# Ledger of designs, part 34: VH-VL binders against b7kms5

Target 1, 80 residues: b7kms5
Amino acid sequence: DTFETVRNTIRIESEVDESLRQLCHEERITKETWLEAAYLYLCEKPEELAQVIQLAQERLSQRKAIADYKRAKTMQERFL

## First folded at step 2 (VH-VL)

Design a17 (framework fv_miptenalimab)
Fold by ESMFold2-Fast, scan of step 2:
Structure a17 (fold): chain C 80 residues (1-80), chain A 123 residues (1-123), chain B 107 residues (1-107)
Amino acid sequence: as target 1 above (80 residues)
Amino acid sequence: QVTLVESGGGVVQPGRSLRLSCAFSGFSLSTSGVGVGWIRQAPGKGLEWVALIYWDDDKRYNPALKSRFTISRDNSKNTLYLQMNSLRAEDTAVYFCAHIKYYGSGLWPFDYWGQGTTVTVSS
Amino acid sequence: DIQMTQSPSFLSASVGDRVSITCRASQGISSYLAWYQQKPGKAPKLLIYAASTLQSGVPDRFSGSGSGTDFTLTISSLQPEDFATYYCQQLNSYPLTFGQGTKLEIK
């Protein structure tokens, strides 16, 4: 009743999920509250927030690069 | 944390075979987007790409070397191999193994290198 | 095959100098270009990838520019540890090819 919440389904790397799950289990918190706390903390630290955004952009670029590589590899095989 | 160490080089007579090994740590060749390859450098000369093997077992070769050289791996030992057959004097070089990984431009540069192992082909 | 040609093959410079090395591809490679530094008896070290992206840990005095066929590596203020051989590499198509190298020597 204190907070109105929304449900989201998010896909993350299995290794990251396992590590985060272990942290939450040891510290007696939930993934939901960890995500909320991390975001709120970073909003108060603009320089750290910028670094996290850069890491997020790098991770997104890497996922796109995998798809781009598969396309490029297929094209190169046609012309090799 | 990523390390690659080549071994197996030495002096060998023309026409013989030699197998090079590269023991690596700090990454897995089963990780999507990872590849490892061989680059060689003749004495006083520049760099020449030899072969590459990717996580999905896709193998790429320098066309000039494909008929004589074979790249392979053993994931259980974290080891990369280069089998060199019918060796010639022009194969005399330092052979490096090197790691590649994802970059936003598509194809990947070699970001970690071993120290190299020397192969000398002489009579 | 894509041929990579570096200019100059030899370059003499002094500490504190701004130096530039160029690399030309025989056909368009977009930005699929990397620069490496190699010191005598050592393995090459990646400096720049995607034509202009600095590898982590590489000093800010190194920069890369260009796209298509013409590329430049610049060292804004040469330091003693920068005397080495520099190589460009195209990653656009197989076979992967390197430039012939540029040897940077102290004056």
Scores: ipSAE 0.000, ipTM 0.617, lowest interface PAE 17.4, mean pLDDT 85

Design a18 (framework fv_miptenalimab)
Fold by ESMFold2-Fast, scan of step 2:
Structure a18 (fold): chain C 80 residues (1-80), chain A 123 residues (1-123), chain B 107 residues (1-107)
Amino acid sequence: as target 1 above (80 residues)
Amino acid sequence: QVTLVESGGGVVQPGRSLRLSCAFSGFSLSTSGVGVGWIRQAPGKGLEWVALIYWDDDKRYNPALKSRFTISRDNSKNTLYLQMNSLRAEDTAVYFCAHIKYYGSGLYPFDYWGQGTTVTVSS
Amino acid sequence: DIQMTQSPSFLSASVGDRVSITCRASQGISSYLAWYQQKPGKAPKLLIYAASTLQSGVPDRFSGSGSGTDFTLTISSLQPEDFATYYCQQLNSYPLTFGQGTKLEIK
């Protein structure tokens, strides 16, 4: 598997979650307030928002490909 | 839109070889979970699965045909091939190519089909 | 190999009728079953997958049911365009196998 996810209200990559938790601890903020602030900031900056959306689309595509691969391999082994 | 078009059929003598082609568009055989296969139908008979190739080059064959038939692809041309060797009268059929994929909890069946190409093995 | 047997092999019906076609697997295939419709001279068309899930674009008069070894395709109100041959297919094990077909003809 190439990534791990944390089981929360929102599922995110484990490495990203760990990095975000460390940032929140050091800056004395919470994940919820960071998410709110990040979104509000990007809404005021169309060029940066577009780049973030592109990154999000790339990450979604990668997750989908990995999930599909895992399921396909499981099915192939079932046929063997 | 997904399309598949077979070609290469015709009348051929017993013992000869023939290669069928399937040109496809609307999907990539490099996409995880995607596969393409061959299904044939003899005159007046039902459907018989021939072979299947997946995105990771995993190939599956009908055991009755594995020794004489080979499935392959050319991703740069979006084309699927079926190499048929040592042809027999019982290989006379319409040969269809079709798209398949893995989704969630199992194989998605053949959801898009070409119109078929006719192979007649006759002396 | 898993043998797929359809019943009946031939069925006569009238427009407006409710018809059912059955498919039996020689061993358990869970819900790994699909139904196809084939009209003369044409390629098969996928109707139903995962035993009961209707393919996008297929009319809702078609429905599928069953699991394990016994499966049914139902057409709730037969239309003129539904006269065709129907095939079931198991996707549980290689080699992939189809039923022998059920030819649905006008009475």
Scores: ipSAE 0.000, ipTM 0.606, lowest interface PAE 17.5, mean pLDDT 83

Design a19 (framework fv_miptenalimab)
Fold by ESMFold2-Fast, scan of step 2:
Structure a19 (fold): chain C 80 residues (1-80), chain A 123 residues (1-123), chain B 107 residues (1-107)
Amino acid sequence: as target 1 above (80 residues)
Amino acid sequence: QVTLVESGGGVVQPGRSLRLSCAFSGFSLSTYGVGVGWIRQAPGKGLEWVALIYWDDDKRYNPALKSRFTISRDNSKNTLYLQMNSLRAEDTAVYFCAHIKYYGSGLFPFDYWGQGTTVTVSS
Amino acid sequence: DIQMTQSPSFLSASVGDRVSITCRASQGISSYLAWYQQKPGKAPKLLIYAASTLQSGVPDRFSGSGSGTDFTLTISSLQPEDFATYYCQQLNSYPLTFGQGTKLEIK
């Protein structure tokens, strides 16, 4: 290997993980190499990278909203 | 495409137990913001919510049914269960399995439904 | 529990008619309301959520309005496939509750 690597633990949505695993299995690549290739490709395409960042921001906002709503509903039921 | 298929219905005597299954595809119950629930409908009557389970294993029950009914899941089999104990004649209904997910603004509507399985409690 | 009351329980109409069904909540539910259509022998189908937002694939002749306690489902020009039972559901708090249903049948 000519590259130094780091080990990261990432928590992603199950449906995305399942789809990505299927793609990696069919193409005979790993999640690590797909992630590296995707990021490197997008860094050479600033307009596409901006679109991906926007999607990431939207997904993060949705996760926060879902968690906030669930907490509010749990507390409402608890005090009912 | 989200698909849900209920099974396990049949004719049972009052006081007995029955377990319903719901096999689903097109989504994972581990997906953030997703859940599945049971809704029932007695012959000629309206819809009554029974129970639901969210992606994080949070379980919610109709208080009228909580003591007799238990919702559970097996994520490895993409299957939802409803364990029904101490069955009564008034539990006779078509039992539907339905998908929920976050639609924004705090809303989790039942957006996809199975066709139901019939439970008849009689002697 | 939040009680959901639909009016009317039964409605006769003709193809081409404008039809409105009302749903009333026993307490304020903001816009946490959904409408479902159920045809005989079939499962319910989601039509509208958030009181007024059309579900993908639902014809634009369907519309919803209202907030708080009073809600209306309107079909602007009734089609043969629209004869069904319609249910409202509150999504505000547990237990989740449905209206008793409005059966729309051919006049």
Scores: ipSAE 0.007, ipTM 0.669, lowest interface PAE 9.2, mean pLDDT 88

Design a2 (framework fv_miptenalimab)
Fold by ESMFold2-Fast, scan of step 2:
Structure a2 (fold): chain C 80 residues (1-80), chain A 123 residues (1-123), chain B 107 residues (1-107)
Amino acid sequence: as target 1 above (80 residues)
Amino acid sequence: QVTLVESGGGVVQPGRSLRLSCAFSGFSLSTSGVGVGWIRQAPGKGLEWVALIYWDDDKRYNPALKSRFTISRDNSKNTLYLQMNSLRAEDTAVYFCAHIKYYGSGLFPFDYWGQGTTVTVSS
Amino acid sequence: DIQMTQSPSFLSASVGDRVSITCRASQGISDYLAWYQQKPGKAPKLLIYAASTLQSGVPDRFSGSGSGTDFTLTISSLQPEDFATYYCQQLNSYPLTFGQGTKLEIK
């Protein structure tokens, strides 16, 4: 085969995963090929790519804050 | 390639202060998701996390060390620091700096490490 | 704090053996578990993250399994370069904590 692939482990929000799964099922594509296509498309559109990167940075910061909050809350509940 | 190089270790008397440095290359601490931290290892013992600083200047400390140790960085020099005050014999260890990333709702582990710098606290 | 306990603390084995090291967390950590290898005088090297995902460049003979509180690192066919100390680490909550280590020595 002429394609070489790598296996990546990623964590995404369950609601996002559910929506993406539904889209992939309806359009008869895979999450892997959708991710490849989306990235390649955005590489042709620098302004749109910049917007996506900004959203990704914001989501990353938000998830870090939420994860910290959830861990603290779980600790409190166990000792109440 | 990613590299981290620690310096500043040495022999110090109890009660003194010491500042460690970690010069890094191949990544920027201004990049979202990136963090760098300090892990120490006493002679013949296991690993103990000391402190961590993230791209957004969020700082995390081992509660046992927070009152005496301060983590900081200078982005213009790509350098991480650990200020250690009121040193005790039990602080004797090799101090490593290491790269980490935040991903999703969890932490990616320490994937690149420096060679370590030795701190010996003795009277 | 989450306590990480490894067993055994010492393991003696021969080249070609299958060996397993276990790590137990004092509370549930999902799959936020990493394994490191450390050779004398050197820094630790990441082997596995997310309990079972092999780090790029690490030989296929290394594998990880488990979730929640019980985790296992397996080396399917021990090589001379594998004699080292192995550490697990939880990344679920602060403070970050490591197991006490397992020293793998040649029989």
Scores: ipSAE 0.000, ipTM 0.669, lowest interface PAE 12.5, mean pLDDT 86

Design a20 (framework fv_miptenalimab)
Fold by ESMFold2-Fast, scan of step 2:
Structure a20 (fold): chain C 80 residues (1-80), chain A 123 residues (1-123), chain B 107 residues (1-107)
Amino acid sequence: as target 1 above (80 residues)
Amino acid sequence: QVTLVESGGGVVQPGRSLRLSCAFSGFSLSDSGVGVGWIRQAPGKGLEWVALIYWDDDKRYNPALKSRFTISRDNSKNTLYLQMNSLRAEDTAVYFCAHIKYYGSGLFPFDYWGQGTTVTVSS
Amino acid sequence: DIQMTQSPSFLSASVGDRVSITCRASQGISSYLAWYQQKPGKAPKLLIYAASTLQSGVPDRFSGSGSGTDFTLTISSLQPEDFATYYCQQLNSYPLTFGQGTKLEIK
């Protein structure tokens, strides 16, 4: 009759975090409950879920590319 | 697609300062993995790298020129600058600006170049 | 600094010839090498990156080979528009350095 929970630590983009924080403050909810509700809602909407997964894949690809670029220019310094 | 146009060259006396500009289009220096740099070529001589700046404001200089030259940018104007101080006769050259981006194992080659602007240092 | 030495400094050839230009690095640079073509009064143009990868739009008569310290640019059948100066550049470490150039002249 009470929810069992787990603690997670996640890193998200600062601009997204600021926007989400503002939304949560205005609607008087928490980031945790927003995440739970969003996932549960999308699980009932296959078309919308597919769109969210596509956006997530695009964002993951961008993060990976940026990390690769930073590593590449730093590697040049290793050979000095 | 990518274009770069240098300006600001001219004839200057030794010891003076000069600022070169490079107006670019077809990319943003806010794009990850992108940068722009300066390469110079003295009359009848080969290519010499001067400086470059990456999308994250990481700046790299030819050590021989670092004390006198400063690279900077204005992303809102899509413009790159090279501030040259204490100019010497040896700085006489055509100054090119060039685009770089990540090409995998090819790293950051200069894939697109401007036409160059001529700097002549003479008394 | 990594010194890049090109050979020869001057090369005379005829249309239809196969020509090769070499570039030697003073220390190992893996495949972090680019080749540029420069025509009189013009900016350089990227031909090859990663020692052997042809840049988009560059004719397939151009090819690059080598790794480590020794590199070669080859033009399989020289055309009139290929008479130019060619430069190699190492991208392994700062400062970035170029070879002294090879001037390809019409015979």
Scores: ipSAE 0.283, ipTM 0.780, lowest interface PAE 2.4, mean pLDDT 91
Fold by OpenDDE, second read of step 3:
Structure a20 (fold): chain C 80 residues (1-80), chain A 123 residues (1-123), chain B 107 residues (1-107)
Amino acid sequence: as target 1 above (80 residues)
Amino acid sequence: QVTLVESGGGVVQPGRSLRLSCAFSGFSLSDSGVGVGWIRQAPGKGLEWVALIYWDDDKRYNPALKSRFTISRDNSKNTLYLQMNSLRAEDTAVYFCAHIKYYGSGLFPFDYWGQGTTVTVSS
Amino acid sequence: DIQMTQSPSFLSASVGDRVSITCRASQGISSYLAWYQQKPGKAPKLLIYAASTLQSGVPDRFSGSGSGTDFTLTISSLQPEDFATYYCQQLNSYPLTFGQGTKLEIK
C-alpha cells in the first residue's frame, strides 16, 4: 500500500513534547504515526474524542493568552 | 477545500464609506485556531496587513488604520467584513481576504487567499 | 513595528540558475517568517512558513533558511514559472508586516 503525506509544522509544549518523544522512542514509533494512530482511534471513540477536543480547546486558549501577554510585555519594554 | 471570495469593491469619493465582504468555505471561523484577515495592495506596491479576526472574536488591527477600519464576521453566513470609513486616496488598493491557523505559540501564515476586490478612492 | 527589508528589490536571472533572496528583520523574530510568491494579477501564494517549512504542494526546489533577523529564500534551479514577485512576512508580533518585495525577472 502507498499513501501521500502532507508537510506540517507541529509545535508542542516542551514538557509534553519531551514525554511524547520518549514514549515514541521506547515504542519505536514516530510522533507523526502516533498522531495519526491517536486520531484514528479517537474517531471510533466519540466520548473520548469530545474530552480530548475540550482539553485541546482549553490548551489553545491558554497558548494564545500567554503569547499575547509576552508580546505586550515585550512592546512595553521597548519604551523603557 | 478552502476558498475565499471578496466583494464590495468599487469607486468612491474621498470621505465616503465602503464595506467589503469575504465569503469563505471549507472552514468555519468558529473553528478553534482559525483566523481570517484583510491584506491590501496599492497599485504597483507591496502588501500591507489591515486587520485580523480570530475564532474567539479577538480582533487585531494595523495601528495606522484602526481608527477608520472595522473588521467583523457573520459565522452563520461564513462571511468576513471590512467596514472602511473616511476613505482616502491612499486607501486605493486591491483588498484580499486570507485564512490563517493560529496555534498560540506564534502566528501562522496566510495559507489561503481570495483573488481580491478593488477599491478606488478618487475625486 | 518590525520592519522587513528584502534584498535585492529586483533580480534578473535565467532558467536553471540558483537564486537567493534575503529578508532582514529590524529585530529578532525567531523563526516566525513566511515567504510568498505573487504573479501579476493574482493573489499571493504561500511558499514557506516557519522560516524553512515548505507549504504543501510547493516544489522542493524552493527552500528557506535563517532565524533571528536574517532569512533567505533559495530557488535551486529556476523554472520558467518561478518568475514573479516574492515577499517575506514576519509573524512574530503585531502589526504583521511584509517586506517590500523582490521582483524576479527573466534575464
Scores: ipSAE 0.029, ipTM 0.768, lowest interface PAE 3.5, mean pLDDT 90

Design a21 (framework fv_miptenalimab)
Fold by ESMFold2-Fast, scan of step 2:
Structure a21 (fold): chain C 80 residues (1-80), chain A 123 residues (1-123), chain B 107 residues (1-107)
Amino acid sequence: as target 1 above (80 residues)
Amino acid sequence: QVTLVESGGGVVQPGRSLRLSCAFSGFSLSTSGVGVGWIRQAPGKGLEWVALIYWDDDKRYNPALKSRFTISRDNSKNTLYLQMNSLRAEDTAVYFCAHIKWYGSGLFPFDYWGQGTTVTVSS
Amino acid sequence: DIQMTQSPSFLSASVGDRVSITCRASQGISSYLAWYQQKPGKAPKLLIYAASTLQSGVPDRFSGSGSGTDFTLTISSLQPEDFATYYCQQLNSYPLTFGQGTKLEIK
């Protein structure tokens, strides 16, 4: 038997990736199976899922803000 | 917890050089959106921005000080430096180092400060 | 350079008073303004950024308002620990500039 899978490319912060890679190496699992397991586990725990979504929203806002700053800074330097 | 501790101040004669250090903990200067800067305060006067350095090594200076002062860092030691050359009596001040983090609105406020180190330029 | 002017330079008030300090920029800075509190012999402490956003740990009796060129820091009910010097700072453009400070003294 086989599972139907989809291929996705995701970009995450390097420190998070390093930590997750270490965990997967120590526990002998893959990033793919960790992601699947984490999502399935959280779907069974609505209070924890809500906390994770809040953290994700905060991280997304921070990344957008930093990207906007980098763009504005580049334009400011261009027209100095 | 974010902490910053300045050192290297003292009494120095006009025309000489002095290097200040700021040892920090509780954050990494390699983290996106983070920076550290120097602010000074002359005796009985207000605050004056000196310089700052961002996580991506972008450096900004007060134009009045740019020719004589250089900001740098050593991430492996969690230390910020201010190299001050050709010191003048007008440079007499308490020098603070302070953390910045972008909040998505303009330039960055200084949200955590060290206690300062005193530089006195006198003959 | 953007010049920041605070008014008044000195302010006398009593515990329990509502106190306002103003800051004026020489050109428009949108909402890119911060307020700091400094007690004698101590480093400044960030109170407010983005003109009206309270820094974590700052009591809610402090509030900020304004945009463009005119800004106000308000303390709704003055406490003994609030007697200090207050500085505004523009965060619109380099060089970063501060107001001259407002010294809040007990009556």
Scores: ipSAE 0.007, ipTM 0.636, lowest interface PAE 10.3, mean pLDDT 86

Design a22 (framework fv_miptenalimab)
Fold by ESMFold2-Fast, scan of step 2:
Structure a22 (fold): chain C 80 residues (1-80), chain A 123 residues (1-123), chain B 107 residues (1-107)
Amino acid sequence: as target 1 above (80 residues)
Amino acid sequence: QVTLVESGGGVVQPGRSLRLSCAFSGFSLSTSGVGVGWIRQAPGKGLEWVALIYWDDDKRYNPALKSRFTISRDNSKNTLYLQMNSLRAEDTAVYFCAHIKFYGSGLFPFDYWGQGTTVTVSS
Amino acid sequence: DIQMTQSPSFLSASVGDRVSITCRASQGISSYLAWYQQKPGKAPKLLIYAASTLQSGVPDRFSGSGSGTDFTLTISSLQPEDFATYYCQQLNSYPLTFGQGTKLEIK
């Protein structure tokens, strides 16, 4: 039993990262263990999990709209 | 239902100015990712893009027309404008307004069009 | 500017025929290409976007293919209402540019 792990690279909003980093520092935990604990906890609470999924969908939609806009502008500006 | 209706065309002498209007409904130009533009077509010729304005007031022009044409909008009236200055015989065309939006990795094409308004530049 | 060249400029065909129209971009445009149909006296109608995606409400006899610089619009079984002028458009960079058009006429 070696706690087999996978390396993942994730990008999150800077303001959220700052808040999470401060929480992890104060509580003496890591972002990795916080993520594992949060997911495991929510999997035992279907109503709370559903609320988190809704928020995630809303945030994903917002980020996609911004990314699509920036991508379209970048493509067009590259050709003068 | 999305509709766009152009108006303001007519016969005008070379060197004069004309302002076209496009009244639209069924969408808002304040919606993120949405834009409206002008495309023209000279008699018996193909399509030529004129200008485009997005929800964030980003304006894009055909470089050949940028010095003489100005695109603007009035969101309170759901109306798009094209101010055409120093008109020339080669500006004679049907002017269409059309809806566009950012979609996926680029622009969604012009999916809804008005019926067009005719501009004739002659003496 | 990206130049869009269509071939042929004129195409004669009969009802039931399979026809293809090609469009070539002077530079790579990935899949940022649309096809429009225009009937005399009418505004253009969007048929296909993203090179191969059929617009809602467009008959499935229309299809698009290609990427990069070479693109094709195909009508698998030509109907009377399909006689029109067809235009391709690149949406990769400003200024937005259209092909010169392909006029599809009855043979």
Scores: ipSAE 0.000, ipTM 0.627, lowest interface PAE 12.4, mean pLDDT 86

Design a23 (framework fv_miptenalimab)
Fold by OpenDDE, second read of step 3:
Structure a23 (fold): chain C 80 residues (1-80), chain A 123 residues (1-123), chain B 107 residues (1-107)
Amino acid sequence: as target 1 above (80 residues)
Amino acid sequence: QVTLVESGGGVVQPGRSLRLSCAFSGFSLSTSGVGVGWIRQAPGKGLEWVALIYWDDDERYNPALKSRFTISRDNSKNTLYLQMNSLRAEDTAVYFCAHIKYYGSGLFPFDYWGQGTTVTVSS
Amino acid sequence: DIQMTQSPSFLSASVGDRVSITCRASQGISSYLAWYQQKPGKAPKLLIYAASTLQSGVPDRFSGSGSGTDFTLTISSLQPEDFATYYCQQLNSYPLTFGQGTKLEIK
């Protein structure tokens, strides 16, 4: 089979990225195919998918909080 | 058989930029576990790792050079690149490209090397 | 960063001699250690990886030993083509680092 691929920019937390990279190297797969496989697997597992989504939402909230803090800090420094 | 051929070396003035190329055959950088990197050697000196890129676009850099050097690839051309900016005299060296293949846990060595291309930075 | 220190930096020997080169890591690198041979004007050639695994095509007079921080490359019976510079490299972690090299010269 042939697949049409699309280029994506994915930013992953450094520690998670390193761990995932290591796993992919050990298993001779790519992060891309890992993500594809993981998603397809989860599509067949509604309860597990719900858990992953919840975790993803929490991580996104953390990213937003960090970004907000950095912006606030930058603004404070600008006016000092 | 694996082959790597570097090009793009030359004489440049400090502060200038240069892009090296490495054309390779016998393997694909899209193959899982494959990596290709740059290693340089100053005249009469030892080996210094510069950068490495894996099949999954994971890029690794020597921290001392990361701000000035960028590794990239073109899989359609089986070519590796090294963009070098703000060149300094101490960047004078033979630049080798080399192949690695990752097998299991831990890093693996450079098992195939090109013959290198010479970069000279001088006023 | 992990520093790799080779000893000696220079070694003189004769054909037929048994020679050993050592490599010490500034911290534990398990068995993630490779040895290379380089002749003047040529690219390095992989000899040994994983501290003791001989690369395909390399004569069995070459051997590697060690783990943790101390490693040794041994040539059981030196041949004329073995006079060259040898480098160790740690494969444990980034940044990848090499020893300073050992130049093996004819006595």
Scores: ipSAE 0.000, ipTM 0.692, lowest interface PAE 10.4, mean pLDDT 90
Fold by ESMFold2-Fast, scan of step 2:
Structure a23 (fold): chain C 80 residues (1-80), chain A 123 residues (1-123), chain B 107 residues (1-107)
Amino acid sequence: as target 1 above (80 residues)
Amino acid sequence: QVTLVESGGGVVQPGRSLRLSCAFSGFSLSTSGVGVGWIRQAPGKGLEWVALIYWDDDERYNPALKSRFTISRDNSKNTLYLQMNSLRAEDTAVYFCAHIKYYGSGLFPFDYWGQGTTVTVSS
Amino acid sequence: DIQMTQSPSFLSASVGDRVSITCRASQGISSYLAWYQQKPGKAPKLLIYAASTLQSGVPDRFSGSGSGTDFTLTISSLQPEDFATYYCQQLNSYPLTFGQGTKLEIK
């Protein structure tokens, strides 16, 4: 069988990465194959996919809010 | 909904230390964009900012007070503290605890305040 | 440090009057300015932030204007409950600083 793959660089939260790495090590799979399997599985379950998308949107909104807050605090510092 | 209650004030001699507490409810200091601070008001005078701490442990102090005052928190008790050392007569004031959060456009106003606790430094 | 100066320090007015309180910063603070109301024996209450944005629950007779160094708080039709001391605060840079206050007394 032949699979064409693409290489991506992804940054994820350290706690999530640690947990996922442990799971992959114990089950003898890779992060790449886990990601593929998870996505394919969720695509067959629309209601569960919607819940995952909602969680992803919430996590993205939180990261953006934190970046905004850090920028806002910097704006309160004096300029010379 | 947001409630802050100060305690720990009293009469103390110059040169002594005192720790104030602020018990809060209706928010978590672990929430991004949130902070809590201390503002004081001497009898018949205006407001003076003392210190504040943000959700990410960023602490900011009035430079005039930084060497003698320390802000800290205990998230498990939803309590903010102000440790005051080497107290002077000019530290006599009502000490208010106040909530801050991001209101957009770079702004962190003090939107909710406690009723204050009185500190009198007298010989 | 940024010094905030309010004028007047004391103001007497009648119910129904339009009153204005001014606040001047010693250097430019854009619109990083808040206004607080403090009644005798009570904690301050946030009225306005961003120089002109009214806080939720504050009556629309209150308004703020200005940018840079000169700011104004206006009460379009003074009510008895508006008797209080008003403070401006700059949110531009640390240390955070307040004006000395303007005491508003109803005639």
Scores: ipSAE 0.028, ipTM 0.714, lowest interface PAE 5.1, mean pLDDT 89

